VHH binders against Small ribosomal subunit protein uS2c (rps2). Designs and how they scored, part 11

Target 1, 281 residues: Small ribosomal subunit protein uS2c (rps2), of Bigelowiella natans (Pedinomonas minutissima) (Chlorarachnion sp. (q06j20)
Amino acid sequence: MNFELKNFNTIRINKNQTILIKTTNLENSSKEDTYQFILKMLKAGVHFGHKIKKWNPKMSPFIYQKLQGIHIIDIIQSYTYLKKACKLVYSKSLTDNYNTFLFVGTKKQSPIPNSIFYHASRCNSFYINNKWLSGMLTNWENTTRSINTLKYLKVYQKTNMFSKLSMKTHSIIDKKKNRLEKYFGGIQNMTSLPSTVILVGQHNEITASKECRKLGINNITILDTDCNPEFVDLFIPANDDSSSSLNLILGELQVAINIGRQKFCENLKTWKNSSSILKQI
Below, E stands for the ipSAE of ESMFold2; O stands for the ipSAE of OpenDDE; V2 stands for 0.75 times the mean of E and O plus 0.25 times the DockQ between their complexes.

## First folded at step 4 (VHH; framework vhh_vobarilizumab_d1)

Design b1 (from a4 with S27F I28T; at its last look DockQ between E and O 0.49; V2 from the best seeds 0.00; counts 0 for: pae E 2.2 > 2, grease 31.6 > 24.2, SAP .704 > .668)
Fold by ESMFold2, look of step 4:
Structure b1 (fold): chain B 281 residues (1-281), chain A 121 residues (1-121)
Amino acid sequence: as target 1 above (281 residues)
Amino acid sequence: EVQLVESGGGLVQPGGSLRLSCAASGFTFSDYYMAWYRQAPGKGRELVAGIYSDDSTSYADSVKGRFTISRDNAKNTLYLQMNSLRPEDTAVYYCARDDYDWGSYEYFDYWGQGTLVTVSS
């Protein structure tokens, strides 16, 4: 008899997939609410890693098992790290000085760029979803110059002076503006370095990750089984190839950021208009 | 039961230093965002410094470079080291805890009773 079976619950994903979840890994909280969210994560495919051949051995602690030629990510750890990440971004959104979030994901022909744009836009955050240019953060003066040029051209294109230029000059300016919009549009209103960077697709974003480390900027990364956890401050072991998985994870981060921003706004009103408040018991 | 008790306030000359402490109990101290706020005479409460669960920190512009927030998770104690004190730093200083309940999408906070810091010019 397997003594460890007393400490597990079974969650059925579909007709051919059943996952055993060790109940001792759950926090001392409502087990039913936790199980319902884990079921949601399983339905979104958060636990599906890459083919076994593509794995990074450093991800070994976060892999639960092998199934049908792929690694299965430990969903309990995915849950735990996602919860921690959500609490962190909520906390960082409580102050205007550290309220700047940058979402980064540029992997072409994947759901990553669209998911990055979608979720960053829905929490009034910044994004890079086309290409990370080397030095975008470490050479911030040059990045700021490019942002200012983009803003200038957008205003200039609406002037009467612009409308009177030759068609060839018109086209040259349009091309320059479109190039700058492509790379810098998602950060055009970012006036200082971000406080937190959310990365998806580590292999495509290794330069961004290294720039964050050099600058001491918090880096939250979705790590699939082929990634290196040593480059990251906080990570969420999860499937980074599925639209459903990405939207679940980024959606929870988006909501946490929005709730923290709402709390900040409420606090700001209270602090401006009140002398003191004592908490009730 | 969450309990926060500030101490270490007092009278100090401009340019002096002071270290505030906040003894915390009733929760797992390291899991939470902890912050110091202050309330000057005739003003509302203002955020001074915060320390996140990953031990990164934030500071108000008026105290940046002069104040250092830290914590000792083994002692469940939050600290604020205040250097180069100025008369405008005179206030009651409060320790606070903030948390986000991810499952319910709700938040709540707790406050201490405060400790008075006076910087006489």
Scores: ipSAE 0.449, ipTM 0.772, lowest interface PAE 2.2, mean pLDDT 80
Fold by OpenDDE, look of step 4:
Structure b1 (fold): chain B 281 residues (1-281), chain A 121 residues (1-121)
Amino acid sequence: as target 1 above (281 residues)
Amino acid sequence: EVQLVESGGGLVQPGGSLRLSCAASGFTFSDYYMAWYRQAPGKGRELVAGIYSDDSTSYADSVKGRFTISRDNAKNTLYLQMNSLRPEDTAVYYCARDDYDWGSYEYFDYWGQGTLVTVSS
């Protein structure tokens, strides 16, 4: 689809449809930059919701219009909420005090798992992209045991002792390790509960969402038109079925996280340098 | 223009309490992460407490359980309630806004002038 910025107020979606951009609520330094980014979002397909019949009525405030049997998400709201989310994760990343990020998305036969892995990895965050096992967060003790077992087995396999085991035993250990890796590999270095969960695919990750709520863990969810906005404190209305959409959204989030972490590191360096100077006096 | 003006600093005895305020202007206060920093004599500036845009909070370990950061968005004011003050809490306390410009992929911060807190017997 070719998108054209007509002016500072409207974006042409197609030959017959335009989106009104309300500039009054945009606090960006450059309106042009904002428009260009919105255009980028449109090109990425962020505004494409689900079929009209699959919608959750509670998403009505975030739906702009119907187009050819599909709900179109209000791209301005998508932009606004994405911006908010980016600022939040940035600020959360400014401290190392339990500010860990967990990316969650396990929907099979979708671009979600790969996107989750890709972006979580790029910001050195944790991820669950295979299957959410009930109690992963709410039963953290068990999760920790599983993680420790995985770590142990990985180390054990590298030892000479492992080589002395029977083939049968090797097979058993390998199967166990692989299973644990499959489910816990993305969190194998997570030593505490995450401070923030970034969730993609609300329907598939309802258990994760519930656990977050139960534990008071901040949950940022990408919400498509078939989702329930009442289940999440912070969300981004957006297409969660497109690789391009997900990559844009998760990309922005992971970049924000990285930048926050960089600032954190800079702050630490400054502190260390100051302390060093004082020691020399 | 973004302005942050701290107040409430002073001399307090160990075990005492003090409440700092930061009056913010020139921006939509509720949309930003706000934080208190402090700088003790001869030390670097350190984060004391932060309040995120979702109103969640974080604290340095050294002040956890004793300090409380809060905000009144209607008044555009940031607060730091400091209880059980210790001599080691003596510092200039700064109010800060920290923001991420995702368009430019840059961060920036604004600082107040600071307010001195002295904890001494």
Scores: ipSAE 0.608, ipTM 0.846, lowest interface PAE 0.9, mean pLDDT 89
ESMFold2 (binder alone), look of step 4: mean pLDDT 80; pTM 0.804

Design b2 (from a4 with D101T E106T; at its last look DockQ between E and O 0.51; V2 from the best seeds 0.00; counts 0 for: pae E 2.4 > 2, unsure alone 63.2 < 65, grease 34.6 > 24.2, SAP .81 > .668)
Fold by ESMFold2, look of step 4:
Structure b2 (fold): chain B 281 residues (1-281), chain A 121 residues (1-121)
Amino acid sequence: as target 1 above (281 residues)
Amino acid sequence: EVQLVESGGGLVQPGGSLRLSCAASGSIFSDYYMAWYRQAPGKGRELVAGIYSDDSTSYADSVKGRFTISRDNAKNTLYLQMNSLRPEDTAVYYCARDDYTWGSYTYFDYWGQGTLVTVSS
């Protein structure tokens, strides 16, 4: 940026992105900032639900009204639940720098898989955006075996022994590696079970949700008007069909994770420097 | 302004138990991440246990199974129950609260003064 910035501060989210933050009077600023964020949510279409006939009646408390055959989600509740979710992921990121978040969304022919990949990548988190295989978390030993096989094949394909194999054998190994990369590439560096899972598209991710409950792993789910809120305790009522809506919501979660990771890194530096004064009292 | 006051430290024999308390002044306690840290003489602070806004908990590997973090929102009090104490648990224990303000993307730490726990034969 080659211009003067008045009344703004910035934060660094990742190596290629910064955000300008308004810093005007705090009391009026807080009210104005809330209003401006709600306007951004409205512009992104966060409030557009599904057709009225496709709704789940248990979403009734989160529906504001009907408009032209579609349910309109209560944007104030969307804001409130997003705030709670962001506070939670921030606090979870204070305790581990890299291994605690898994983003899940596999609904094909939707903006979900791309949005999942984009935002998980920008906060150094893990993702599954192709297909959830049953037992990915509940059968962690089997998952670890698949991850190790993927890592092995990546190294093996670069060896002299591999380069001398037949064309047919190259194809077989390449197909196996590509299959494993498709399903496990987003978690290949995940050394233990995640502390938090972020789910998009409840209907496509029921198995993942059940595995989280069995393992006591908290999940954060974006719930559209056709979803069942009784399957989750931490959710954000929101449009899950629009890339603008998804990117706004996942973007705020991404930022909260990054800020918590930044805080953790600074705490480590402070605590390590304190310990480097090595004289016991 | 938040004030945190720890209590319950003292001298304990190995294998003994102690319960630390951290009282906070008039706040919604459950909305925040709260944690216990400790600092042994001449060493850096380390996280011992944390409790999140959803009441889930985490523990350092060195204290798992022996220590339990909990809170009582009606009394605005955070607890650390320490069982099967060992000499290496000797440290000053600190209560901490981390306030994150979504929207402005700012954070601030509150710390207590600390309470000394000594485990010796």
Scores: ipSAE 0.440, ipTM 0.779, lowest interface PAE 2.4, mean pLDDT 80
Fold by OpenDDE, look of step 4:
Structure b2 (fold): chain B 281 residues (1-281), chain A 121 residues (1-121)
Amino acid sequence: as target 1 above (281 residues)
Amino acid sequence: EVQLVESGGGLVQPGGSLRLSCAASGSIFSDYYMAWYRQAPGKGRELVAGIYSDDSTSYADSVKGRFTISRDNAKNTLYLQMNSLRPEDTAVYYCARDDYTWGSYTYFDYWGQGTLVTVSS
């Protein structure tokens, strides 16, 4: 698909299809910058939904049109919701104490697990990209025990004490460690429940979503045309099947988190310095 | 340009209550993170309370359970209800809006001039 900006309000997808860009609710950005970013989103395939028959009717408000048997997501809404999500995670990252981020996406044979790992790592966030085990959040005590066991085993293997064990025992411990690493490796340093969960692949992560809701944890979800928008606090209507789409969206969120954390650090430095100066006077 | 104007500060006895207001000008009020900060004499500025765009809130440990941050989007006004005030709460209180400029990967913060809260017997 070729995308062309026709004017300040419309983008042509092809010869016969035009998307009207409504910028009335867009603040703090030039129209040109907004349009360029929207084009970037389109190029990344953010607007591609699922087959028409696979849709959730509740997503109808976020669907722009049908094209060649697939739903096209309203890219303007994608942009708007992404922007809102970025602002939110930014603000959440301004405070270090309670605001931890957990990226969740475990759909096998999809680009989701790798994207989750990549972006969570880049913003020093936690992640679950292998399998969600029931009770990971709702039974935090058990999760903590598992994490502690993993940590213990890792240390144990690095010490000379491990060399004194039989081969059989060694093998058992190694298997256990590997299993725990597989499931808990991305949260091994998580000492409390996350304040915000960023979730990709709603259908595969329904248990995670339910646990978030039960615990009152903020859940930001990328929602494709087959998803349920009523199940999420904040969502981004977007293609969740494309690596390029996911990388764009999660990339923006990750950057926002990093910027917020950076500001947090700067603020701390400034305030500490000010206090020091005042003490010297 | 965005302006923030605090009001409601004053002298109050220990154990008393005070409600601060911050009137914000411009834009969609609900879309922004708003916060109260304070600066006590001889101390640095510190975050007191914040309210996120999703209406969730956060508080400094020192004020948790005593202070409540809220907003009225229709009035573009931020509030800080302060109960059970203590002498150590004496400070100039500032209203702030923190804006993340998406796309430019920058941020801006807007500050009010502050309102003095004095807790003394």
Scores: ipSAE 0.777, ipTM 0.907, lowest interface PAE 0.6, mean pLDDT 89
ESMFold2 (binder alone), look of step 4: mean pLDDT 78; pTM 0.785

Design b3 (from b1 with D101T E106T; at its last look DockQ between E and O 0.40; V2 from the best seeds 0.00; counts 0 for: pae E 3.7 > 2, grease 31.2 > 24.2, SAP .76 > .668)
Fold by OpenDDE, look of step 4:
Structure b3 (fold): chain B 281 residues (1-281), chain A 121 residues (1-121)
Amino acid sequence: as target 1 above (281 residues)
Amino acid sequence: EVQLVESGGGLVQPGGSLRLSCAASGFTFSDYYMAWYRQAPGKGRELVAGIYSDDSTSYADSVKGRFTISRDNAKNTLYLQMNSLRPEDTAVYYCARDDYTWGSYTYFDYWGQGTLVTVSS
């Protein structure tokens, strides 16, 4: 699809589609930059929803129009909510004690698991991209036990004691380790409940969402046209079926997290330096 | 122009309470992460408490359970309720806005002039 910026208020999606960009609510230093980013979002396919028949009516406020049997998501809202989400995760990352992000997306035969892994890893965050096991958060004690077991087995396999075991025992241990790694590998270093969960694929991750709600954990969800906005604290209306869309959205989020963490580190350095100087006086 | 003006500082006895206020102007107050920092004599500036755009809060361990950060968006005012004050809480307290410049991948902050809190018998 060819996208053209006609002016500062209008983007042409194709020969038959024009999106009016309302800038009145956009707090950007540069309108041009905003428009360019919106174009980038469009090129990434962020605005493509599901088939019309698969929609959740509660998403109607975020749907711009129907096109050839699919819902088109309001890209301006997508932008606005993405920006909001980025600011939030940035701020959450400013503190060490509360800087725990968990990326969740397990939908099979979709680009979601890979995207989750990719972006979580890039911001040194935790992730669950294989399967959400019931109680992962709400039964944190059990989760911790599983994590500890995984850690233990990993260390054990590196020891000389492991080499003295029978092949059968090796096999059993290896199977157990692999299983644990499959489910808990992305959270193996998570020592406390996450402060923020970034969730992709609401339908597949309903259990995760419920657990977040139960525990009062902030949940940011990418919501497609078939999703329910009432189940989420903060959401980003967007295409959750496209690799390009997901990479753009999750990419922005992970960058925001990294920037926040960077600031945190800089702050720490400043504090340490100040303390050091004072000690020398 | 972004402005942050702190008030409410003063002299208080140990165990006492103070409420700091920060009047904000020049921006959409509700959209931003706001925080209280403090700088004690001879020490570096440290984060005391923060309130996120989703109204969730965070606290330094040293003040957890004693201090409460809150905001009134209608009044564009940030608050810090300080209870059970200790001599070690003596510092200049600063109100700050912290913002992530989305798209440019940068950050910036605004600071007030600070208000002095002295906890002494």
Scores: ipSAE 0.639, ipTM 0.856, lowest interface PAE 0.8, mean pLDDT 89
Fold by ESMFold2, look of step 4:
Structure b3 (fold): chain B 281 residues (1-281), chain A 121 residues (1-121)
Amino acid sequence: as target 1 above (281 residues)
Amino acid sequence: EVQLVESGGGLVQPGGSLRLSCAASGFTFSDYYMAWYRQAPGKGRELVAGIYSDDSTSYADSVKGRFTISRDNAKNTLYLQMNSLRPEDTAVYYCARDDYTWGSYTYFDYWGQGTLVTVSS
C-alpha cells in the first residue's frame, strides 16, 4: 500500500484522481499526532473494504486502490470525515439533553450490535441493537406505548399480586416482557425523539435512515465500500465488519460526545467578571 | 487572532424586540459551531441558541419560538433576533465560538465582551 502522510494538502477521490485542500493548521506537532492516529487506524483495519465485486460505484471517490481482490479505502478521507463527525457530535453534545443521540446497528453475527451497546452506554446515549421496527421514530406515539408497557411489566413482576399467579401466567408475562426488553430496552428512558442518529450497517438499517430523513433527524453513518453515500447526511468511509475498526470509530464519537457534555457542565458554573457590565443588572 | 464583538443590546419594554449582532474575525467563520449565551446576576451562563457547522439550529426551551439565531458567512456576523421579550430575558448576552481539537482532545471557548439587554417596564 503506497500511503504518504507528509502533506495534508491532498485528499484522494479515487485511484486516479485527487483533490488539493489547505491544511495549514497541521504544520506543527499536530502533524505527528495525525500521523500516529492514522497508523492506529491502519492497525485497526479501518481501510479494509469488501471484495471488489461487492462494491457500490458511488463509493469510488473514497477508494484508494485494489489490493489482492479487496478494495482499500482511502485512509486520509476516513480520517478527514471522522474528524468532521467528531467535531459535529461534540458541538451537538453541548447540552444537558440526554435524548440527543441514538446509536443504531442490528446486523446479526457481526461485531456491530455489541459495539453499538458498548459505546452508547458509555456516553449516556440510547441504542437499538437487535431489530429496527418500522415506525420506531415516525410513529413515536406507538413506540412510547411499548416503552410504557415494558416499564409497567418490570414493576408488576415485583408485586405480591404477580407472585400469586399461576406458572402458566408467569411464563406468558415473562415472555412478553423479555420481547419488549429486546427491542425497546435501549430506548426505555428516551423521552423525546433524538436530534442525531449514528448508524452502522446501512444495508440492515435502510428503514431507520428513511425515518430520520422524514423527521429531519441528522444521520451519521459508517459506510463500507458496498454502501450508498446518497442515503446519508454525514458519513465516515470505513471498514464496518471489524470489531477493531468499529470500536476505534465509535470510541472517538463516544469521547467527543463526553467531552462536549463535560464542557457544557463547566460552562454552567463559569462566571464572568461583573465589574463593568453586570453591575447594571 | 480570534475576536468576537457583540452589539445591539439596550433597554426595551416587555413585548419588544431586539436584534443582537456579533462581528467575528480571525478564523473561517462557517466552519465553527457558534452560540449565544446569557448571564443574569447570581446565575451561571445559560446557553440561549446555537448554530452548528451544518447550519442546523438549537434553542433553550425558555426562548424557543421567540428567538431566532442566524449567520451571514459573507459578513462573518452572527445574529440573534429576540422577539416578545420578557423581564426574565434581562442579562448580558455573549457571542461564543467553542473550539474542539480532535486528536488532542482539547477545547477552548472564545467569548466576546458581552452586550447588556434590559427588559423593564
Scores: ipSAE 0.233, ipTM 0.658, lowest interface PAE 3.7, mean pLDDT 79
ESMFold2 (binder alone), look of step 4: mean pLDDT 81; pTM 0.806

Design b4 (from b3 with F108T; at its last look DockQ between E and O 0.21; V2 from the best seeds 0.00; counts 0 for: pae O 4.9 > 2, grease 27.9 > 24.2, placed apart)
Fold by ESMFold2, look of step 6:
Structure b4 (fold): chain B 281 residues (1-281), chain A 121 residues (1-121)
Amino acid sequence: as target 1 above (281 residues)
Amino acid sequence: EVQLVESGGGLVQPGGSLRLSCAASGFTFSDYYMAWYRQAPGKGRELVAGIYSDDSTSYADSVKGRFTISRDNAKNTLYLQMNSLRPEDTAVYYCARDDYTWGSYTYTDYWGQGTLVTVSS
């Protein structure tokens, strides 16, 4: 970016759109980094909400303005909450417990399921991206049984015994395994409940939200203008309909998780000499 | 300037207790993830317990039920109550502030000088 952009308190998005950013309260180098990240968020469309008539009035504090029939989300608040969420997941990823994070997003005919799969897979985390079955977390014993059945069928299908079964029996077993893979494939390696769940598409995931609250599991949610902020522990006001917006936000969470996991592993790999303090006793 | 000063280490017998303290200065104490790490001779640094900015806590499996992390934001002090101590708990214990560095995609941590805990009969 050129000199003139560094000195503006506003960003022009298109001919008729301008968003004010507050750069005067930051250190000089951090102002530029913040400004460039906000530009990246704007280019990804993070600020585009739903049609005005579809809004939830409880999202009013997070709406900057109305433009061309839609609400524009306050990008400064999106930035602030995303930064907080990244710092939190970083700190929670300082552990060898890979069950910590579960990404959830199942809205059909949207970019949500694919974004969930992509980002969870790239930070050694688990996901539910097809359908949330009631009791997946609150009835963990039953979920574990389903996971174990899936693992068994995957091995069984590779055996010579399976290859010799009738065509009818082949079809029955294939259908059962495919159903289990559809719902449980993303959590098949989970051995315990997660401590943190990242949700996208609140309306589709209300059952998952309720299960998290019942179990005391931390809930981080991307909230669009048609969502209820009262049902979440930490939220990021943002466009949840665009693949570029979702991939930016989930990508930042993915990176924060990976950096925390990296630090944990590096601390364990050291072969350093004994501390001089220990030697002095 | 960020400063972290540990105290409260010493010699104890197996089954005994110690309380470690970490005096913090130079930052807004309540806003940060704070942790206790330990390092035994020839071993890597092990995260023992952490307290998050939302006041939730976490513990290594080896210390669950025996150790308790807490903090007093009025005194800018982090604590680790260590009960039912075992010889395996012998290590230098470090207080740490750890933060994800926005924009550079790295972390920035600050460490105390450490306090020695020895558990032996």
Scores: ipSAE 0.491, ipTM 0.806, lowest interface PAE 1.8, mean pLDDT 81
Fold by OpenDDE, look of step 6:
Structure b4 (fold): chain B 281 residues (1-281), chain A 121 residues (1-121)
Amino acid sequence: as target 1 above (281 residues)
Amino acid sequence: EVQLVESGGGLVQPGGSLRLSCAASGFTFSDYYMAWYRQAPGKGRELVAGIYSDDSTSYADSVKGRFTISRDNAKNTLYLQMNSLRPEDTAVYYCARDDYTWGSYTYTDYWGQGTLVTVSS
């Protein structure tokens, strides 16, 4: 589909279809930039939902129309909620306490795990992209023990401390290490509970979502048309099946985190400089 | 149109207290990071305090324990309670909005006109 900005309030989808952009819901300083970004979202396929038969009726407020057997997500709402999510993670990254972000997405045979890894890594965040084990957050003590075991085994491997062990014993240790790496590798440096969880693939990550709720951890979830909006504190209605869609959404969130952290560092420098000047007076 | 209007500044003796207000309009106030800045005569503008969208707060070391930033989302108003004021706190205080804009940020996209706080005997 070719998308074209027709004017400041209308996007042309094809020769016969246009989307009216309601400007009343847009608070950006630059209207043009907003429209261009919406076009980018459309080009990335953010508005494509699931088949009409595969939907949660609770998502009806976020569905714009039916097209060729699929639900089309309201792109304006996608934009609005994405903006809100970006503002939140940006804001969280400005704190004097190091806020940690955990990206979660484990759906096999999908672009989700790779996208999770890619974007989490780019903002020095933690990730779980293989499998969520029950109690990862709610039983943090056990998680910590597992992480410590992994770290221990890695050190021993590097120092060749296992060289004197039998082949059988070595094999057992290696298997254990590999298993721990598989499940905890993305959180091996996480020393406390995350402040915010970014979750992709609600159906696959329902346990993670429940744990977040139980612990009062902010959970930002991408919700497709088959998802339940009642389980999430903050969500982004969007296509969660396309690499391009995921990269756009997670990319924006990742950038917001990085920018916030950078700004925090700048603020610290400013504060230090001010304090030094005062001491000299 | 986005507007920020500060009020509450004035003359106060050392050790005194003031409460600044910033009335916000033209945007969804609750969704934004808000901050107070100050600029003393002959000095650059410096961040004093910030409040996040989740109501968490951050302060400059020079004002920690003395100043409190808060917000009332229902009234679209930002506050700065200043206690134990010192002569070095004398400055024009500014209300500011911070925003994220798709791969970039505008740390301060809108400023108020400022309100003067003078701490003097």
Scores: ipSAE 0.025, ipTM 0.417, lowest interface PAE 4.9, mean pLDDT 85
ESMFold2, look of step 4: ipSAE 0.485; ipTM 0.799
ESMFold2 (binder alone), look of step 4: mean pLDDT 81; pTM 0.806
OpenDDE, look of step 4: ipSAE 0.007; ipTM 0.248
ESMFold2 (binder alone), look of step 6: mean pLDDT 81; pTM 0.804

